# Designs tried in a protein design chat: VH-VL binders against LON peptidase N-terminal domain and RING finger protein 1 (LONRF1). Part 5

Target 1, 211 residues: LON peptidase N-terminal domain and RING finger protein 1 (LONRF1), of Homo sapiens (Human) (q17rb8r558to768)
Amino acid sequence: TAELSHLTKNVPIFVCTMAYPTVPCPLHVFEPRYRLMIRRSIQTGTKQFGMCVSDTQNSFADYGCMLQIRNVHFLPDGRSVVDTVGGKRFRVLKRGMKDGYCTADIEYLEDVKVENEDEIKNLRELHDLVYSQACSWFQNLRDRFRSQILQHFGSMPEREENLQAAPNGPAWCWWLLAVLPVDPRYQLSVLSMKSLKERLTKIQHILTYFS

## First folded at step 3 (VH-VL)

Design s46 (from a_y7s with heavy chain S31T; framework fv_umesolerbart)
Fold by ESMFold2-Fast, scan of step 3:
Structure s46 (fold): chain C 211 residues (1-211), chain A 123 residues (1-123), chain B 107 residues (1-107)
Amino acid sequence: as target 1 above (211 residues)
Amino acid sequence: EVQLVESGGDLVQPGGSLRLSCAASGFTFSTYSMNWVRQAPGKGLEWVSFISSSGSTIYYADSVKGRFTISRDNAKKSLYLQMTSLRAEDTAVYYCAREGLDSGGNSEWFDPWGQGTLVTVSS
Amino acid sequence: EIVMTQSPATLSVSPGERATLSCRASQSVSSNLAWYQQKPGQAPRRLIYGASTRATGIPARFSGSGSGTEFTLTISSLQSEDFAIYYCQQYNNWPLTFGGGTKVEIK
């Protein structure tokens, strides 16, 4: 409760790129403000900060993903190499500033669980269909692009037995969203969804467009 | 059917206290942020307070800050507004309102709204 | 706080005509703007969110446009049930703020 309140108010925000639950996000940091932010995250023991893409009106987008610091290498010339992985998704409630970097009050997002047995059956059928379409799309990519994806993001995650076990739904959805060549507007839309059914439907539409 | 039902509105004297309740049904209450919005007789809409889905983040309009307390009980699917030090200008219909359905952006537009409960502050 | 200004305060229109309602923000609210319809004795009804996205069940004659500080709600062919007060609301910044309303009345 106490630590949760500390991680939801005045959260430091790195304004740079899209991040997704379970997906690695390696960062090469030059800017003094972000080196300070990362150092503070380590010193306070949180080892987390928010990641949002820029926004022309509001400085940064209304949705983002927490990044968990796995390793940090501070170079003598002032550069930092930060190994992170995506954690919880969030929406931005209030924007602020601290020592040159952005901050936010945030609310974490979790998928709404489907409890009706018929709806669970339909969700499983949709999931299996979309997963098959994703596999087909990936296997039909030119060798050049497939090799680049494997090098940068690794292999596509396997299907999970329980679709609703994770708060953010199946990991393969986020891996796929990271590799699909779509506008950040669509990526942000999918990231913001609290319904696995809606997310699978949107992903299906995107895959159909590229098929 | 997604529904919000307010209760607790009453006639109260200046300086008095009153607690409003809002009962939610037809949706997973614990996953949505909630708001109170009021409307004085014959006047426009005024936002009063916000509470996040977990209850961790709370905001108030300056006009009520320090006098009103918003809270929620996710197990009971209920939202509350504890009002103290009431003034004549607090006279209004108080609406319980949920954040909007998934929109891909900020969601602090309101759907659904409750029917409202009338608070009258008068001697 | 962001001040929302609606104009005109009252708009007199005949059935079948087009109604155009304006909402101006004192500073940019991006596209984080919603429109509501309210009839006497009733709770507000959501019409538009995200400046231009029509909510489910709202007739196609209602459309929203604009971004930043200037926004418009258009009712393309006014029906008898459309005579009401319309409010705009920004949800870009805290505190959340509403416009003063535009009353659409029969000519």
Scores: ipSAE 0.101, ipTM 0.704, lowest interface PAE 6.7, mean pLDDT 89

Design s47 (from a_y7s with heavy chain S33D; framework fv_umesolerbart)
Fold by ESMFold2-Fast, scan of step 3:
Parts: C-alpha cells; structure tokens; sequence
Structure s47 (fold): chain C 211 residues (1-211), chain A 123 residues (1-123), chain B 107 residues (1-107)
C-alpha cells in the first residue's frame, strides 16, 4: 500500500522469533530498547515494526515479517503486553542500529500469481490435499498440545475460495507453519518463498515426516 | 558486487544439445527467482524460462517446452539451461537474469542481467 | 499470452529534445511494467519498474507513466548517451513478454 511504502528504510527490527502473515504474535516487552521502539512506532503513527530471528553470521535473519500493533497493555511491574498480528513479509537489504535496537532497509515479498489454467487446477488440487493433511495432523495431536496451540494461535483458518486473492497466499499455511515443530531454517525457507505451489509442496513434505 | 556470469555458448549443429551455466556472486542466490532471456541477432528480447528460488516451480516459453530444461544448484550458486533438439531459430545471445527488488517485494522484472553467452545453431 | 506493442519502431530526435516512447499491452497488466535500455553489444539495463519507479542510479530525465494497458517512457532532455533501443516488459502474467523495442536515434 501507499502507507507502507514509506516504511522500507531504517525499519525498526525486534530480534526475537518467527512471525507470519495474518498470524497473531503477542509480545511481552520488558527491555528498555524495545519499549522505546514500541513507543516510537505508536507515536509516529506507523504502528508497525519488523520481526526477525537471530542469525549467527548477520545478527538477524535475511527474512522476516512486519508486525502490526493492535493494542498495548501496560502492566504495573513495568512490562508491556503488545498484541500484534503479522503483516507483509520482507527481505533484509541493509542492517543498521538505532538507540540499541536493530534496524533494516527492507524489500516486501509477494507471491507470484499463476495464470495458466492447468497450473491453477493443479494448484487447487495440491492445496486441497495439503489442507486435508494439515487438518488430520492437528486433530490427531494430544489434547494438551492442541489446547496450547488454540490458546496462543487460535483455531486453524478455514480454506479460502480464491487461493491467489491475498499477496501472501492462504492464511492457514502461515498458521500451520507457526505451530509445526520444525527447525527455523525450514521456517525461514518457507517464509522466503514467492510461489504458493512451492510453499504447499514444502508444507506437505514436512507434514508427511511429522504425522 | 552483485554479478551474473554466463558461459557455455557455442556453435552447434541442428538437432544438437548444449548446456549453459550462470554463476552468481554478491547476493544470496538461494533467495532469488532466476530467469533465462534470449535475443536473436538484430531482434528483440524473448523470455525463455523461469525457476523459483527453491527450484520447485518452473515455467517455459511455448517455443522451448519439451526441449529445454532449467535447473539450479543453490550450494554452487549456479543456474543452468540444458538445451536439446536445437533449431536454427534458437540462435541467440542467452542472458541470465535475476528477479528485481522493489518496495512491494521481489518481482519478475530483471536486475541484474549477465553479459550473455552466444549460441549459434547452424550446419 | 499478453502481446506488448511499442511505438514508434524508430524515433529520430536531436540532443536536448524530449523523447516520448509508447508501450501498449493487449490486456491489463496493472502497474507491473518495466522499461530497459540496450546499447549495441551490451546487456539490457533496467530503467523503470512498477510503471513509474525509477531504478537506483537512473537519471531524473527518465520518467515512466501509465497503468493498465497504456504506458509511456519519457526522456525529458535527451543526452548523447541516451541513443539506444528501449524495451518494455510486463510481469503481471505468465509467460513474461517484451515489446518489440523502440530505437532512439540521432536526427
């Protein structure tokens, strides 16, 4: 969008965990640097910041997801509970620092649309198959784990009628990636994909090994 | 700096085969979609093939389907184009091109381009 | 496939003059259109993407406009190094397609 086009340079980065489009990411913020970052985000009106996991070579990973601030609750002990939801994915172009927190120049990612009729048909078939596998995996989890997931991430999103309506593809893919017990390398690989077919294929592969 | 270097172009007989390579440097190769674009002598640009960053999504121009195979090796930071059943009409400079970066995300406009490698199909 | 038509095929202009190049798509490509410059013996050079966004390092005299099916590349005060062939490219639909090119030559 036009509003977000201004937020591509010196974007504040919270280095902590994976974040995904449409997926809630509640944060408990106690560090002064991040409290300052959140305060600035609210005061400037952007109400957004980037989220990346740590990286051995580059301080934080080459890919991340923007978090949109929905609400902020200030606790008596000085902690802040920040209710966020994942927005656009991004690739890091340049790293920086500002008042103790990381910043980055970024480039937003979008899925490449499939236009060929036969490929769209195959994509729909793959989607429906993988969605069914995901539902089976989730329903077969022990009650304890299923309850924990529902508490923190909510229920699995329903299938969408148009697979390519959203620039990041169906919401359920990102919800599933957030809850699957896989190495961050695989999560980053999937987050960086610009092909819904590749993302569904990778998710299917992961589900096969963990179901 | 960001660079793409093609190699493998040669003179080939009609019906022959040839493999082109493109070596990438200066960027995270595994994070970018790659393309081959060709240009016949004195003619315009023609898109040939696409391969996604992971290698699982591949597209071809109708003119080369069934004859050309695009592939990549992310560990070696290299892109390939295996050409078979070559025709005189395949004579062209073949460019390796990376998807471009913009504020809305990566897109299939091209930056950078390699310098190209010439393939000549004649008897 | 989407057919990209560029006009004129050849444009003769003097240094310092304004050059206007047109590109038409057979169906809407939104703003997913790029412009490239190519000089003899060289690889194409990116100029504009997203119909109107100038790529880093490209002089301000180059500007792009349009959306949907009708696009224009304008060179406001042509310099000697601007004599080249210019190509438009849509990246909205597969397969990706290029225009036939407009040759900008000295009058």
Amino acid sequence: as target 1 above (211 residues)
Amino acid sequence: EVQLVESGGDLVQPGGSLRLSCAASGFTFSSYDMNWVRQAPGKGLEWVSFISSSGSTIYYADSVKGRFTISRDNAKKSLYLQMTSLRAEDTAVYYCAREGLDSGGNSEWFDPWGQGTLVTVSS
Amino acid sequence: EIVMTQSPATLSVSPGERATLSCRASQSVSSNLAWYQQKPGQAPRRLIYGASTRATGIPARFSGSGSGTEFTLTISSLQSEDFAIYYCQQYNNWPLTFGGGTKVEIK
Scores: ipSAE 0.000, ipTM 0.420, lowest interface PAE 19.3, mean pLDDT 86

Design s48 (from a_y7s with heavy chain F50Y; framework fv_umesolerbart)
Fold by ESMFold2-Fast, scan of step 3:
Structure s48 (fold): chain C 211 residues (1-211), chain A 123 residues (1-123), chain B 107 residues (1-107)
Amino acid sequence: as target 1 above (211 residues)
Amino acid sequence: EVQLVESGGDLVQPGGSLRLSCAASGFTFSSYSMNWVRQAPGKGLEWVSYISSSGSTIYYADSVKGRFTISRDNAKKSLYLQMTSLRAEDTAVYYCAREGLDSGGNSEWFDPWGQGTLVTVSS
Amino acid sequence: EIVMTQSPATLSVSPGERATLSCRASQSVSSNLAWYQQKPGQAPRRLIYGASTRATGIPARFSGSGSGTEFTLTISSLQSEDFAIYYCQQYNNWPLTFGGGTKVEIK
């Protein structure tokens, strides 16, 4: 998207939680600085902003995900409920500030495409194995936790025919990363990867740990 | 086989101009940010310029701002450095370097590097 | 700009001995620090990134440590092919900056 490509300089950053491509991220906004940020995003027509977790050394993490605004409900007490969905991942090149909220110059991330036929075959085999492990993990969760996940994140996405069609790889990987009870440091590490193979390998190790 | 091959280095008079090229092969060039790093004879490494994978973000060292222009052509898998108003202090081997492929984290560490191309500015 | 200071400028060691190289940043660079090896007439070779992660193919005798402003590269049992100049580089802030280098030479 041309709009996303144009949004690389002085991008507004909401410092709060992890966000992932294709995954819904509903927000409850009450701070004046963030209400201003959201309003500006709507009025400029971009309807997007970045989401990063906080970082003790650099204010916020070096990697994040763009959030696309789907809907906004303004409440009478000044709070806003913002329905968003994760878009492109990015890395932070330069940090800034504007009217009390953080900004960044960013570079969008895309997975590096595997071109060798034997490597593609091995990638497919790894993918199918890890997807099966993910399905087993989810089905073996206690009913209470499974119901809560379904309510908040929806069902696990289906396998995609072409693993490399999307620049961020298969959607189910991001859905799974959002629901796995794993340390934010590991989530951030996986978000920043440009290799689908490395991402699947890491997810596999996490799933094996919880099995 | 991942390779970066620089060309264009030459002997130039002070105040002159020169264009360096870097040809990439063995990887998806459009997915990586690129850098120029130089090294004066017998001296250390000095970062010169950065260009993002799409070309939308560019940074320069203060010593070359206003004189050097970095650019890329993703279709041709090539990186360029247009140098103007050259000074004796610009004499160096110029390396083309790709951002590192990391299993997470910032990637402005360099792997691979080209072999370098020598620029000599005579005074 | 962040100034990177390496010490010592020259380190004389015998094969089989341990070499310890220091790199100091003028302000915190988190763990965004890399180490390179350069031999005469060659391009630099990546050794360590993220302060402590060995790059693929780098021997286990090379190890990196540190965070924030103080970093160390250790070569546990120096081999003849390890005599070279070593550079640290921060990639936390723009502009990117390198240390002045430490030359590891035969005693």
Scores: ipSAE 0.000, ipTM 0.552, lowest interface PAE 14.9, mean pLDDT 88

Design s49 (from a_y7s with heavy chain S56D; framework fv_umesolerbart)
Fold by ESMFold2-Fast, scan of step 3:
Structure s49 (fold): chain C 211 residues (1-211), chain A 123 residues (1-123), chain B 107 residues (1-107)
Amino acid sequence: as target 1 above (211 residues)
Amino acid sequence: EVQLVESGGDLVQPGGSLRLSCAASGFTFSSYSMNWVRQAPGKGLEWVSFISSSGDTIYYADSVKGRFTISRDNAKKSLYLQMTSLRAEDTAVYYCAREGLDSGGNSEWFDPWGQGTLVTVSS
Amino acid sequence: EIVMTQSPATLSVSPGERATLSCRASQSVSSNLAWYQQKPGQAPRRLIYGASTRATGIPARFSGSGSGTEFTLTISSLQSEDFAIYYCQQYNNWPLTFGGGTKVEIK
């Protein structure tokens, strides 16, 4: 609803790992600053915070993904076990600090809709081609790697009938990006794209590299 | 055919108000942040204001805070700048500018720019 | 605010010569720097972004370099259409700021 769109200024940022729309991101939180951050997210009713990888020049990357808290267990020994799922992607506009953790003013990213019917048809064709390549790549992985992926990320999502219904495009793209063994620079590049066509093309190139 | 067209520039007395408009075409307006940049006659460029794609985040130059209000109407594909308490030093050509885009994402370098609309504040 | 200083204010060069324009930031802006060309009566035209990336359609004679606080725009063999005012802009920090411009004129 409206609650997601309201969280754009002084958003708490967990600086740790890549996160992606629709992809589960379970967290084991032990640092007091992040425990405080998560408690505040719950207390305000927002139940969301941003996730960014670190960056040597600006503390954390210019792009990230919101994490929606599904469940949380605060343990007596100070640990927190937090079940989250990726939501909207964002671009960092301004960096800040609050009680030891990073904050940001953010702009949510959404894919630019393709309006021309011929271009939509070509996009569907590209999508189906890349999806088939992704399925082949996954099925041809060694058994131990497939088992690890299934345990942590679940099954590859099925095709969606309307490729442009979701603001972040098809869920399988993000699941695949989470499991591909690529440098965070490439993952961040794909996360920042506002074109589904460009994202599918980049994913195709990555898959070809591993073929 | 990505295009920005400003309108609303006029001669205004000091202390007056004026609203500028910027009409966007050839791209999905609701997917891009927008900026206003001004240029006084014979002078350099000065950034005025920023609005995020949704309209949720807004920034202003210190010189215009409290006097100018940026807004957008994504359904109408239009950007606005409401100017109040105008001063002689606000005299400038006002440009509407879109955030730059490449395959690595968006940033606040500007492409395209509108042709500008002249605001003159004088008695 | 980050102050952008361009030098020289005016550069007099002959057609076919190399022009080198400097832009300095009062604090680091990483590589988040753009260059624009502006001709009389026209809106600015984007040339370079990310300090060194040429925008689509910009001739190869234009090149940008630098990072942090010191940046350079080079025009390797100046053509008649290159006489204009050039502005640098940082987009690393709010507020966004421009340099004062360098006017490239015929010697």
Scores: ipSAE 0.340, ipTM 0.769, lowest interface PAE 4.2, mean pLDDT 90

Design s50 (from a_y7s with light chain N92Y; framework fv_umesolerbart)
Fold by ESMFold2-Fast, scan of step 3:
Structure s50 (fold): chain C 211 residues (1-211), chain A 123 residues (1-123), chain B 107 residues (1-107)
Amino acid sequence: as target 1 above (211 residues)
Amino acid sequence: EVQLVESGGDLVQPGGSLRLSCAASGFTFSSYSMNWVRQAPGKGLEWVSFISSSGSTIYYADSVKGRFTISRDNAKKSLYLQMTSLRAEDTAVYYCAREGLDSGGNSEWFDPWGQGTLVTVSS
Amino acid sequence: EIVMTQSPATLSVSPGERATLSCRASQSVSSNLAWYQQKPGQAPRRLIYGASTRATGIPARFSGSGSGTEFTLTISSLQSEDFAIYYCQQYYNWPLTFGGGTKVEIK
């Protein structure tokens, strides 16, 4: 359908920050072009747009995450506070422009499923190990940093029973990536992965570095 | 073993039609975008066409727009290139190629490549 | 379209020497650049992607560098199996484009 084709072609892109599946991404929108983008998203009923970080050449990254609009609060000074949550990840296929804001043709990303039983067992072992390391890292943070994280991102998600049920893998991975103090280039690398094993391995390396 | 095998190359007269096929094995075909790349005898590489993993997004080189049609059958793990109104300058080895995997995800650098299938357009 | 220009067209090098191959884009392609090796009668073989990342199984003597419009492939100590044609490719925007190739031949 046209609705479905509009979700992948000429998708509006907010060029600003990293966004991740299931993770809240509150936005302060003040630029006229982005106010127009948000208004159009609400008016057309899609209630979503893409989020990408800028690249070093004054363009935007090859990977991003869709943001679903949950609430919009209009402030007296002309700013809008837009409460969003991360949805599907995507790869940028083609770049464009519309009324001053960026657009893209996109392809949604899904993790490639591991089907071999021995590899699934190894994946679960890796997952459980990395989850434990993440819990330890978070609990060992100073109270003020932990409080800031809880205020902005909410609590760490519980681990999921089926690691491959969700197309983006476990929600806690994305929550953790959002709160870890790492370079956006590193975060973008993890966002773009289609292998849960590679993502867990990379997260483990990050956690080890901060331990 | 990740593998791509092309077939369908032949000698065709100008104005003729030909369909190329590419059979994929050793990976989840439906999860990867696919491309056709050609190489004229003694010349360099030229990108021809792209199809996304679902088949919803398709791009063509200007030289083949309106004459070539890329398609895929994910159930059969096959990629196709339907070529019509063939010209002498379409003479080339045609490679199918999969999007590459890297630590930052998938992109349109190519790994693997098929071995190629030769298309000769001559009277 | 983004035009990719490779230089030199032909490079004559002795085994054990360093080979330096250049690739230039007509506009910025960020780091979305790959290098391929092709031997007569064979399909291209991936070497480098993301301008500087070696693909799995590629020897350490191959290295890529650059970003934006200027890119280099270096073969630090050329071996007999390295004599081939090398192509750069941008994958930043459509249409995808390749350089004209650099032939590395034995002196």
Scores: ipSAE 0.293, ipTM 0.737, lowest interface PAE 3.9, mean pLDDT 89

